# VH-VL binders against q8ixk2r445to577, part 61

Target 1, 133 residues: q8ixk2r445to577
Amino acid sequence: FFGMLQNKGLTDYCFDYNPPDENQIVGHQVILYLCHGMGQNQFFEYTSQKEIRYNTHQPEGCIAVEAGMDTLIMHLCEETAPENQKFILQEDGSLFHEQSKKCVQAARKESSDSFVPLLRDCTNSDHQKWFFK
Key: E = the ipSAE of ESMFold2; O = the ipSAE of OpenDDE; V2 = 0.75 times the mean of E and O plus 0.25 times the DockQ between their complexes.

## First folded at step 3 (VH-VL)

Design K3 (framework fv_axatilimab)
Fold by ESMFold2-Fast, scan of step 3:
Structure K3 (fold): chain C 133 residues (1-133), chain A 120 residues (1-120), chain B 107 residues (1-107)
Amino acid sequence: as target 1 above (133 residues)
Amino acid sequence: EVTLKESGPALVKPTQTLTLTCTFSGFSLSTYGMGVGWIRQPPGKALEWLANIYWDDEKYYNPSLKNRLTISKDTSKNQVVLTMTNMDPVDTATYYCAHSWYRGPYFDYWGQGTMVTVSS
Amino acid sequence: DIQMTQSPSSLSASVGDRVTITCLASQGISYYLAWYQQKPGKAPKLLIYAASTLQSGVPSRFSGSGSGTDYTLTISSLQPEDFATYYCQQHYSTPWTFGGGTKVEIK
C-alpha cells in the first residue's frame, strides 16, 4: 500500500516526517501534520516485510520504535526488517507493533506544538485506526 | 523573532481595488507547513478570515466574498499580497496579516494591522 | 459555514476571580479550536490552539477544554493584564470562522 497514512479519529491528520535537513534523514521522531494531499513528507509505503517506509529522501527510512520507548523514530531500512520496524496493519485499521504488543495511537505531544503517533495499549479507539489515502 | 507588517492605502473609493502587502521576517514560506493569512475586523465587530497562502503555493479564500480576492506570495522577498476588487463602504476595517501553521490555520503571530476606510 | 457562538458577550470580574467563557460550534470541530486575546487598538494574541494546547509564553492560568461542539476558556486567577476581549476560532473547516467575542471588563 502507498499513500498518506491518515487517522480515523484525528481525521485531518496524517503521518508526516519533516527531517531537519537532507544530510540527516534518520534519527528524528515521526509526527502528525494536517493532511495536505500532495504526498511529499506525508507519503509512506507499507511493505511486504510489514515496514512503514519513507521514500521521499535518500537514504530510505523505516519507522522503528526504540527499546523501552513509545515514540516512532525514523531509522535506516535493513535488508531484513528487524522486529522493532514491523507493524501489522490489521483488518480493523489498527497498526499493531508486534514486538511491543502495542498499537499506534494519535496523541498530543506535551513538549511540542505537534500531534504524534505513540505506542499505547491496544483499545478500540478511533485514534488507533489508520488507513492509506 | 517572527514579525509581520501590513502596508497599503488608508483610503479607498467605492468600486476601486484594494492591494495590501504583508512583509515578514523570522520565517520563510519555503519552510514546510508554513502559511500566511489575512484577517479583517470592522470597527467594533468580530474578526473575519479572508484568505491563506501556504509554502507550496496552495491558496484558500473565504467564499462569501464573491471571488473578489486574490492572494499571492514572493518567497524571495518575504512578502504576501492580497487584492480585493470592487470595494464597498462595508469593507471598512482593520486588515491584519498573520503567520499560520497547517491547513487548518490558527494564527500565532500577527502584524499591527492597517486601517482601510472605504468612502467617497 | 460553521457558526461560532460565544457566551457571555461581556462579563465583569475582579482580580483573582476564576473566569470561564464558552464557545459553541454549529457542528463538531474535532478539537480544532483556537483562543485569542485582544486589547483595544492592538492585534489579537494567540493563547490556545487545538482546544487545549497553550501557545509558548502564555501564562499557565489560561487553559482550554472541551470536545465536539462545546469548548471553554478558563482563566484560573484573573490578573490586571487579562482585561481584554477574547475570541474563539474554529480551524477545522473552511471558511475558518471566529466567534463574536467576549469582553472581560473590570468590576
Scores: ipSAE 0.007, ipTM 0.542, lowest interface PAE 11.4, mean pLDDT 85
Fold by OpenDDE, second read of step 12:
Structure K3 (fold): chain C 133 residues (1-133), chain A 120 residues (1-120), chain B 107 residues (1-107)
Amino acid sequence: as target 1 above (133 residues)
Amino acid sequence: EVTLKESGPALVKPTQTLTLTCTFSGFSLSTYGMGVGWIRQPPGKALEWLANIYWDDEKYYNPSLKNRLTISKDTSKNQVVLTMTNMDPVDTATYYCAHSWYRGPYFDYWGQGTMVTVSS
Amino acid sequence: DIQMTQSPSSLSASVGDRVTITCLASQGISYYLAWYQQKPGKAPKLLIYAASTLQSGVPSRFSGSGSGTDYTLTISSLQPEDFATYYCQQHYSTPWTFGGGTKVEIK
């Protein structure tokens, strides 16, 4: 799968990554932003290694979850995907993180008008369902 | 504004090769995620997807017709070309080109279509 | 290949009616379902993608729903300009396939 990764419940919001430095694309949090379809910051790829790749830059970034965290952070992709970078996009649209055994949910950032994807216990909420546009 | 337009022969003889050209504007096949597909529709019948091509020259073909189809692009001319060999009267249809996104394509902008009749 | 079965193949309705069209996939397609409207002599027009996302410029009387293998297009209140043929299309996996179509005719 490839393109904008859009949330079902939080209509018109997509995965978005906008690092402050184009030459340093790792270490920052993936957020949700209005889907704009401009091909910048919102194009991701779900690979056969179960990675979610940010491939608009080289070297490519892969979404990871750090120990003890519930946020999605950009790391560098590796030849063999590490466990903390493995996700399963299931038939029902849920995005399952294998290591934490949690699902990716669209959530409102605390004390903000912005939104972020967070790891939460898996439910049937549309806010935990995703599709590629 | 995105626009697409098909061009090619209106009449093809059996066993001959059909060559259709899609000329588009409002987007570029040098842009990430951009794709163009071909869809045909026999008179009074349903739609059938034929082939897609993307900015990175990745190509997809309908397996039922794969051996007969070739899709290519000329980014500098904003054109996509579809060739279909060994045409048969059963291939008589309106042929459309359309804009699509990479992977899981739905078609959000369509050309007006060009009618192709296969007859001796 | 994924087969898309639309029902009904045709229906008659009046202006103001609620119209529902069903599309059944031969296997799960994970919400990757698009709906098109086609009028005679014209190219198809995209209405909905990803099962329930309304394409820009499409009236809100059109809506899509469903999951797994079963999907529906609903027109809440049929308008004169809505008499046309509608097609579903799975955009889940190649070959991308269309339904047989549903012709909505005036009663």
Scores: ipSAE 0.000, ipTM 0.618, lowest interface PAE 11.4, mean pLDDT 91

Design K4 (framework fv_axatilimab; at its last look DockQ between E and O 0.85; V2 from the best seeds 0.00; counts 0 for: pae E 7.8 > 2)
Fold by ESMFold2-Fast, scan of step 7:
Structure K4 (fold): chain C 133 residues (1-133), chain A 120 residues (1-120), chain B 107 residues (1-107)
Amino acid sequence: as target 1 above (133 residues)
Amino acid sequence: EVTLKESGPALVKPTQTLTLTCTFSGFSLSTYGMGVGWIRQPPGKALEWLANIYWDDEKYYNPSLKNRLTISKDTSKNQVVLTMTNMDPVDTATYYCAHKLYPGRAFDIWGQGTMVTVSS
Amino acid sequence: DIQMTQSPSSLSASVGDRVTITCLASQGISYYLAWYQQKPGKAPKLLIYAASTLQSGVPSRFSGSGSGTDYTLTISSLQPEDFATYYCQQHYSTPWTFGGGTKVEIK
């Protein structure tokens, strides 16, 4: 699976990553933005290791959630995917973060004019359903 | 069909407070992701964003005017109110309210605008 | 604050002409750009959002392109109803700022 990772509940929103410094792609939060079909910032690959990879720049980035956090952050990909970088895309569209036992939900970033993917208890909401376009 | 309409005084004296009401239909500010903003345009000049309010009552203000602006909503009446203190002749403009579907979106549907003239 | 510079400030064109309007941001805005059309005495009308996505009902002769700091609105074959002032807006970071406008006048 590769392409734009789009939310079912927020119908026009996709995973988006635009680091402010192209020479340092690690450590910034993944956001949601209007699906524009231009590739680049919104092009992701779902791998057989259950990673969500950002391949636009080198080195390749992999989405991760740090212990105790609920935000999705870009990290460097590893030869063997660590547990904090594994997401199970289920048949119902849920994106399950295996290490935390939580689901990725489209949510408003507090005090910001943006949506972000956050880890939340799995509630079967359309805001927790994702698909590649 | 989304529609918005601005209402308020056409004339304001310097130092007075302006209160504008945006009344809308076709959507609710109780709906997840919905927002309403205020934009103004002085005669013959460019558009200037003033303030925005979302369904969850989060508010955003233009920093250059933040100390003069207050935005609030009455979800049950389908209204958003903008208050601007200490009016000056340079604040003479057409004031618009506009619908915003979700954070990160553009203002897709605009009211017709209401002209506010500030003079002695 | 992000400064939006539009060029030209005005242009004269004939029906059937290809019209190009440019918008330059003082920093990268990651496709967080919209284009509006405003006719005299009327409210602005959204034409394009996310730099290149046409709003429903907008004719296909309007197109948007660009990335980073540089964005362009193109009207491929100008029609009589297209004589208006056009504004770009960045909504990447508050305060959301508009360009100075480009007035498209009949030649």
Scores: ipSAE 0.285, ipTM 0.792, lowest interface PAE 3.7, mean pLDDT 89
Fold by ESMFold2, look of step 5:
Structure K4 (fold): chain C 133 residues (1-133), chain A 120 residues (1-120), chain B 107 residues (1-107)
Amino acid sequence: as target 1 above (133 residues)
Amino acid sequence: EVTLKESGPALVKPTQTLTLTCTFSGFSLSTYGMGVGWIRQPPGKALEWLANIYWDDEKYYNPSLKNRLTISKDTSKNQVVLTMTNMDPVDTATYYCAHKLYPGRAFDIWGQGTMVTVSS
Amino acid sequence: DIQMTQSPSSLSASVGDRVTITCLASQGISYYLAWYQQKPGKAPKLLIYAASTLQSGVPSRFSGSGSGTDYTLTISSLQPEDFATYYCQQHYSTPWTFGGGTKVEIK
């Protein structure tokens, strides 16, 4: 799958990545922002290795969750996908993080006026449902 | 369909506290994602954001004014109230309330505005 | 805080002219920019958000573009109802800040 990764419950909001320095794409948090399709910030690829890749720039980034954390952070992609970078996009639209056994949910970003994807216990909430547009 | 209207005193004296009420229709602040903000504009000057309140009672204030502002809502009355303490003549402006969907979106529907004059 | 610098402060134009207004942010705002139109005695009206997304009911002669810190509002063929003051606003992070405005006057 390739395109904008949109939330079902938080309508018209998409995964967005805006690193402050193009030479330092690692370690910044993925956010949610109004889907617009401009500037390549909102284009991601879901790969056969179960990665969510930010591949509009070199080197390519892959979304990861560090052990014990709930935030989606950009790491460099590796030849073989590490366990913390594997997400299963299930038939019901849920986005399951294999290592943590948790689901990606649209949630309010702490200390800001915006939303972010975070890991939470899996539920049937539409805020945990995702699709490519 | 969506409408907002500001009400409150047109004239206040320096040091007094201003209380403004935004009454709206066509949406509810108990609905997920809904928000109301306050923006002011001194005569002939640019717009300045003051504060926001959202459906989940989260509140945001302009830090340059944070110790002077209080925002609250009464969801059952479709009202948002802004209180601003220690008014000064430089606070003379038209005050607007405006609708906003979700954090990070723009102010899409505005009230007509109410002029507040601060003078002795 | 993100400062927004708008240029020009005013301009004179004729009906039918192409008009361009520029807004500069003090740091990158990643396309999170809105444009408003304001006529005397009236509230601002949202024209564009997310840099280039046209608000419902806004004529197609209005367009937005830009990236990083530099953003532009274009009116492709100015109409009599377009004489107004235009403001940009970043909606990337709080405090949300507005540009100083551009007054578009009839020549």
Scores: ipSAE 0.022, ipTM 0.653, lowest interface PAE 7.8, mean pLDDT 87
Fold by OpenDDE, look of step 5:
Structure K4 (fold): chain C 133 residues (1-133), chain A 120 residues (1-120), chain B 107 residues (1-107)
Amino acid sequence: as target 1 above (133 residues)
Amino acid sequence: EVTLKESGPALVKPTQTLTLTCTFSGFSLSTYGMGVGWIRQPPGKALEWLANIYWDDEKYYNPSLKNRLTISKDTSKNQVVLTMTNMDPVDTATYYCAHKLYPGRAFDIWGQGTMVTVSS
Amino acid sequence: DIQMTQSPSSLSASVGDRVTITCLASQGISYYLAWYQQKPGKAPKLLIYAASTLQSGVPSRFSGSGSGTDYTLTISSLQPEDFATYYCQQHYSTPWTFGGGTKVEIK
C-alpha cells in the first residue's frame, strides 16, 4: 500500500512529514495535516517488512518509535527493519505498533495548534483507523 | 448552519479594556475539533489574527499582542469572549470572530464583524 | 513570524478575463495556504484552503496552486461578482498571518 495515509475519524487528515532540511530528513516528528495530495510530504508506503516508509528521498526514511515515547519519529530505513519500526496495518484499519503493543491514534498535540499521530491503548475508535488513499 | 455574531462596545477610550463576545450557533465547543478565532481589520487595511480557543480549552495568541489578550469560552452559552487591555487608537478596527474545524484549518465561517473605535 | 507578500496590490480586469494573484511566503509553508474573498463592508469568505482545496459552494472557476513559498490564486473567467479584495493566509504556524491583499477592480 502507498499514497496518503488518511485517518477515518479525523476527517480529511493525513500523515504529513515536513523536515526543515530536505537533505536531512531524520529526527523529526510525523504530524497530521489536511490531505492535499500535492506534494511528497504526504506520500508513504507500507512495506512487506511492516515499515511505514517515507519513500520520497534518499536515503529513505522509516517511521520509528523511540524508547519511552509515544510519538512517531522519522529514522533511516535499515536493510532489516528494526523492531521499533514495525507496524501492522490491520484489516479493520487499525495501525498497530508491535513493540509497544499500542495503536496509532490521531490526537491533539499538547500545547500546539496541530494534530499528531500518537501511540495509545488500542480501542475501536475511528481516530485509530487508517487507510491509504 | 453555522453562524457567529460579535457584540460589544462600539466606542472605547484609550487605556480602557475592550470586551467582545462572540455568540454562535450550529456547533458546540464541547464537540471534538471545534475552534473559534478572533481576527481584526483596521479600516482599509489587511487582516490580523488575534487569538484562538478550542474545545479542549487550548488557547493561542498573537505574540505581538499576547500580554494584552485573554480568550475564554462558555460552552453552555455558546459564547467566546475576548478581552484586550490598554486599548489605543491604533487598535481601531472591525473585529471578527470566526469558526474553524480542527487545529490547522482555515476560518471557514465568519461573523459579520463589529466596528470598534478607540477615541478620547 | 512568517510574512506573506501578495502581488499585485491591485489590478484591473474585465469580465471573462483570466486573473492570477500571487502570494509569497518568507519561508516554506508546505501547502498550508488559504485564500479569502472580501467585498466592501462584508466579512472575508473562505475560497480555498490547503493551497488547492476548494471550499464547499465556491465556483470551480476559482483554483489554487503552488508549493514551497510560492502560491497562486487563479480565476479562470472573471465574473461580475468576483470584483473584490482577495487575501492569502498561511495556516502553517502561529501566528497565522495574512497577505496585504489584492484588489480586483473593473477595467
Scores: ipSAE 0.541, ipTM 0.868, lowest interface PAE 1.4, mean pLDDT 94
ESMFold2-Fast, scan of step 3: ipSAE 0.197; ipTM 0.737
OpenDDE, second read of step 4: ipSAE 0.173; ipTM 0.760
ESMFold2 (binder alone), look of step 5: mean pLDDT 93; pTM 0.949

Design K5 (framework fv_axatilimab)
Fold by ESMFold2-Fast, scan of step 3:
Structure K5 (fold): chain C 133 residues (1-133), chain A 121 residues (1-121), chain B 107 residues (1-107)
Amino acid sequence: as target 1 above (133 residues)
Amino acid sequence: EVTLKESGPALVKPTQTLTLTCTFSGFSLSTYGMGVGWIRQPPGKALEWLANIYWDDEKYYNPSLKNRLTISKDTSKNQVVLTMTNMDPVDTATYYCARTYFKGHSYFDYWGQGTMVTVSS
Amino acid sequence: DIQMTQSPSSLSASVGDRVTITCLASQGISYYLAWYQQKPGKAPKLLIYAASTLQSGVPSRFSGSGSGTDYTLTISSLQPEDFATYYCQQHYSTPWTFGGGTKVEIK
C-alpha cells in the first residue's frame, strides 16, 4: 500500500509531514492536514515490515511512537524495523501499534484548530480508521 | 442527498431588518465538524461571505458587517437563521446558504439555490 | 484580510481548448484554496478544495495546482457545459475571501 493515508471519520484529512528543515527530517510530530493530492509531504508507504514510511526525502523516515508517549514522531528507518515503528493495518482500517496495544486516532490538537494522529485506546470509531488513497 | 433551501422576503425597505432561514436535509448540525454559512452575491458581482455557525454553536462573522449580522441555529429543526439589520439598497443581492465544516479551514461543498433580496423603497 | 486576485476577468474559448485560470493571494495560504463553478442564474458548485482535491462527481478534466500565493485551475479540454464563471476562495483563515471571478465565454 502507498499514497495518501486518509482518515475515514475526518474524510478530508491525511497524514502529513512537513519538517521545518528538509536536511533534518527527524524528531518532529506527524500532523493531519487537508488532503491536497500533490504527494510530497503526504506520500507514505505501508511496508511488509509494518512500517509507515515517509519516502519524500533521503534517508527515509519512519513513523514511531516513543515509549510512554501518544504522539507520532518521525524517526530514521532501520534495516530491521524496531517495535516502536510497527503498526498493524487491520482489514477494518484500524492502525494498531502493537508495542503499546493502542490505535491511531485522528484528534484535535488541544491549543489550536488543527488535527494530529494520536495513540488512543482502540474503539470502533471511524476516527480510528485509515485507508490509502 | 444533501439539500439546502433559503427562504425569506424578496423585498425589503431601507432601514428594515432582513431575516433569512436556511432549511436543510441530508446532514445534521449535531455532527462533529459540521457548519452552515451564508454567502451573498450582488447582481453581476463577486461572492461575499457573511457568517458561519458550527455544530458547537460557535459563530463567525465577516468583520465588515459584524455589527449588523446575527446567525443562529435550531439543530432539531435543521434550520439556520441569518438576521441583518439596517438594510440599504447596496445590500441588494442573491443570498445563499451552504454547508461547510472544519471551522479553521472552511469551504462550501453544497449550496442552496439562493434567494434574491431587493432593497428598495 | 487576505485579498484574492483572479485573472483574467474573462476569456473566450472554444470547445476542446485548454483553459487556465489564475488566483493570487496577498499572502501564503498553504494550499487552502477552493474553486467554484457558477452557471448563469445558478448557485456556485464546488469543484476543488485544498488546491488540488477534486470534489466527488467533478470530471477529471478539471485540475488544480499551485503553492504559496499562486494557484491555477486548469480545464484540459473545454466542454459545452463548462462555459461559466469560476471563483477561487481562500480557506486558510477567516474572513473567508473570494476572487473577483473569471467568466469563460464561447468564442
Scores: ipSAE 0.006, ipTM 0.560, lowest interface PAE 13.5, mean pLDDT 86
Fold by OpenDDE, second read of step 12:
Structure K5 (fold): chain C 133 residues (1-133), chain A 121 residues (1-121), chain B 107 residues (1-107)
Amino acid sequence: as target 1 above (133 residues)
Amino acid sequence: EVTLKESGPALVKPTQTLTLTCTFSGFSLSTYGMGVGWIRQPPGKALEWLANIYWDDEKYYNPSLKNRLTISKDTSKNQVVLTMTNMDPVDTATYYCARTYFKGHSYFDYWGQGTMVTVSS
Amino acid sequence: DIQMTQSPSSLSASVGDRVTITCLASQGISYYLAWYQQKPGKAPKLLIYAASTLQSGVPSRFSGSGSGTDYTLTISSLQPEDFATYYCQQHYSTPWTFGGGTKVEIK
């Protein structure tokens, strides 16, 4: 699966990655933004290694969760996907992070008009459902 | 608005080298991730991809034609140049340049109008 | 190289008809499939990429589906301006290859 990763509950919002420096694509937080389908910053791929890859650049980036964190951060992909980069996109649309045992949820960033994907306890909320468009 | 336009000779003799230039606007090859490719289409036939070039000067060639093709860019002029050596009547086709922006997984969202190239003695 | 087998090579249809075009890849291409429309004397126009993502500005009557090696372009209700030749293209790996095309003609 690849393309825009769109949230079901937060209608018209997609995974978005736009690092401030195009030559340094790792270390920043993945956010949610209105789906526009015209930019590279909304193109992701779910791989057979259960990675969510940002693969429009070389080297390729993979979404990771750092220890103790609930945010999604871009790391470099590795030949063998590390545990903190493994996600299960289930048939019902839930996006499960294997290491933390939590689900990815669309949430409003506090004191902001912005939205971000965060790790939360798994529920049946549409805000935890995702699909590729 | 994104536009591309091909330019070059309409007629080439066998064994000669074809040089085509793509001049574009509405985007820049200085933009990270951006690329331009060439695709040809013989009259009444299907499309064949030839070569791509990207912002970082990385290049991709159709292996069947790699030894005959050279692609280059001049970012300051918004131009991409394709050269094809040892032309043969079988190379008669409309040649298109087009924009692409997913390295390694290229499709083409904006195309030039194409330029017809006939190879004949 | 990945071969793209497109079928049918041509079909006749009427305005309002549902039209289906199929593209078969010689190997799995993981949804990396694009569809183009081409009218006589014109350049191809991108309709769909990533198997099912509609290009901006393309009417919603166009849709793409499929997985693995089998993909389909569907026109839910054919319009007069839709008579053209359609091509699939895998954008999975180099060399990027196109199908043989399907000419949609007026019945």
Scores: ipSAE 0.016, ipTM 0.661, lowest interface PAE 6.0, mean pLDDT 93

Design K6 (framework fv_axatilimab)
Fold by ESMFold2-Fast, scan of step 3:
Structure K6 (fold): chain C 133 residues (1-133), chain A 121 residues (1-121), chain B 107 residues (1-107)
Amino acid sequence: as target 1 above (133 residues)
Amino acid sequence: EVTLKESGPALVKPTQTLTLTCTFSGFSLSTYGMGVGWIRQPPGKALEWLANIYWDDEKYYNPSLKNRLTISKDTSKNQVVLTMTNMDPVDTATYYCAHRPYWGTEGFDYWGQGTMVTVSS
Amino acid sequence: DIQMTQSPSSLSASVGDRVTITCLASQGISYYLAWYQQKPGKAPKLLIYAASTLQSGVPSRFSGSGSGTDYTLTISSLQPEDFATYYCQQHYSTPWTFGGGTKVEIK
């Protein structure tokens, strides 16, 4: 699976990673932004190690969540995927983060029109369902 | 409504340090994804990016200026400060601060009016 | 650093003309390109981001296109308020670099 990772409930929004510096791709939060259909900063690959990889720039990044946190952050990929970088993409489109036992949800920031992916208790909400296009 | 305004000295002597302050409203640098950058333009010449700071205090500098630049923020005052050392007449320019959100494919979407800095003896 | 080359450096046009400005990057920039308009004595104004997305409030006569290293700004029917200098800017990698500008002058 690869492509733009779009939310089923928040239908115009995709996973988006646009680091200010290509040479410093680690440490920034993954956001949700209007799907532009061109790949690039919205192009991700789901791997057999259950990683969500950002392959557009070098070095390759892998989405991770630190223990006790709810934000998705870009880390460097490792030869063997660590537990904090493993997401189970389920048949219904949910992204289950194995280490935290939570699901990735499209969430609106309070008092703003901005959206971000956050870890939340798993529900059957369409805001927790994702697909590649 | 996002607004930004630059302030600082209009005249700087060669070898002195320039300090410019950007005061803004309509957003906070404590808000995720917000950033402020500095751009300059010598009279009759093209735009040149200098530095950028984000909500998380991450800083980026134009390497051509060889660490003459320091950018910092005071989130409680809604201010970003740029310091540039060892000023030279070729640094004479209009200096702008501008809002640069981290998210998406957007550039510098709101600009201050600019402040003219002349470097001469 | 990524070099941004704009052509032409200046052009003369009349109201109603179709104007095309080109921006060439020294390497692929994956649509990380913005266009700005600057009038004399004023700060630049963002027109287009992501190579082709029009900023809110910008007239539909402005459009952007391109991919890889080659990008174009088009004004389909030039208006009196469009006489200005236009700049492209890449934000694919730091340092973020601007083109040399294209001055659109009245004929």
Scores: ipSAE 0.006, ipTM 0.547, lowest interface PAE 13.0, mean pLDDT 85
Fold by OpenDDE, second read of step 12:
Structure K6 (fold): chain C 133 residues (1-133), chain A 121 residues (1-121), chain B 107 residues (1-107)
Amino acid sequence: as target 1 above (133 residues)
Amino acid sequence: EVTLKESGPALVKPTQTLTLTCTFSGFSLSTYGMGVGWIRQPPGKALEWLANIYWDDEKYYNPSLKNRLTISKDTSKNQVVLTMTNMDPVDTATYYCAHRPYWGTEGFDYWGQGTMVTVSS
Amino acid sequence: DIQMTQSPSSLSASVGDRVTITCLASQGISYYLAWYQQKPGKAPKLLIYAASTLQSGVPSRFSGSGSGTDYTLTISSLQPEDFATYYCQQHYSTPWTFGGGTKVEIK
């Protein structure tokens, strides 16, 4: 699966990654932004290794969850996907993070008009449903 | 509110084909991620998963019974149909249909009341 | 197929007792484990999903724990309405499989 990773509940919002430096693409938070279909910052790939890859740059980035955190941060992809980079995109559209046992939910960023994907307890909310478009 | 109800014959003769219908409400199989499954339980025995069907018409079968099972949906009627061929007394059981909202996490959250099917000559 | 070995098959307990039921998977199932309660003549009822998440409306005396292949359902203080048969189920991979069940009877 590849393309825009769009949320069901938060209509017309997609995974978005826009690092301040194109030569240093790791260490920043993945956010949600209006789906624009222009590729680049909104192009992701779900791999057989259960990674969500940001593959518009080399080396490729993979979404990870750092210890004790509920945000999605860009790390470098590795030959063998580390545990904190493994996600299961389920049939119901839920995005399950194996290590934390949490689901990725579209949420409003505090004190902001922006939205971000956050790890939360798994519910049947459409805000926890995702699909590639 | 999600509800499901099984319907079909209470008695089937050996070698005949069983056809069960699940009629549901509170959700639609046109909705992304929605699914319905069938589970059976012989009297006094454990539960056995039979088959699932999803909104995109993807189907999964228990391999031990795959050659005997067919699952289908009619989205417009909110119905799922299960057929099982070559019935045998060993297939006597209560048959349930259930809602699958969470494939990877929840399993089956809503169940029908079940329908008892006896296979006997 | 993934085998789910549930133990014990039955137990007797009194109101107020702590009850523990175990399920052992033949392989890792990555928390894709649900617990159900079934009373005579009724359909199973979902109690716990994702190994440890309490289903809405289920009393807090029910809890689930475990990882890998070993999972546990605990009733901290057994109530009269809790006498029933309990089942674990994995949905990590098809075919989905259930444990053999544990009948909780009144002592």
Scores: ipSAE 0.000, ipTM 0.616, lowest interface PAE 11.8, mean pLDDT 91

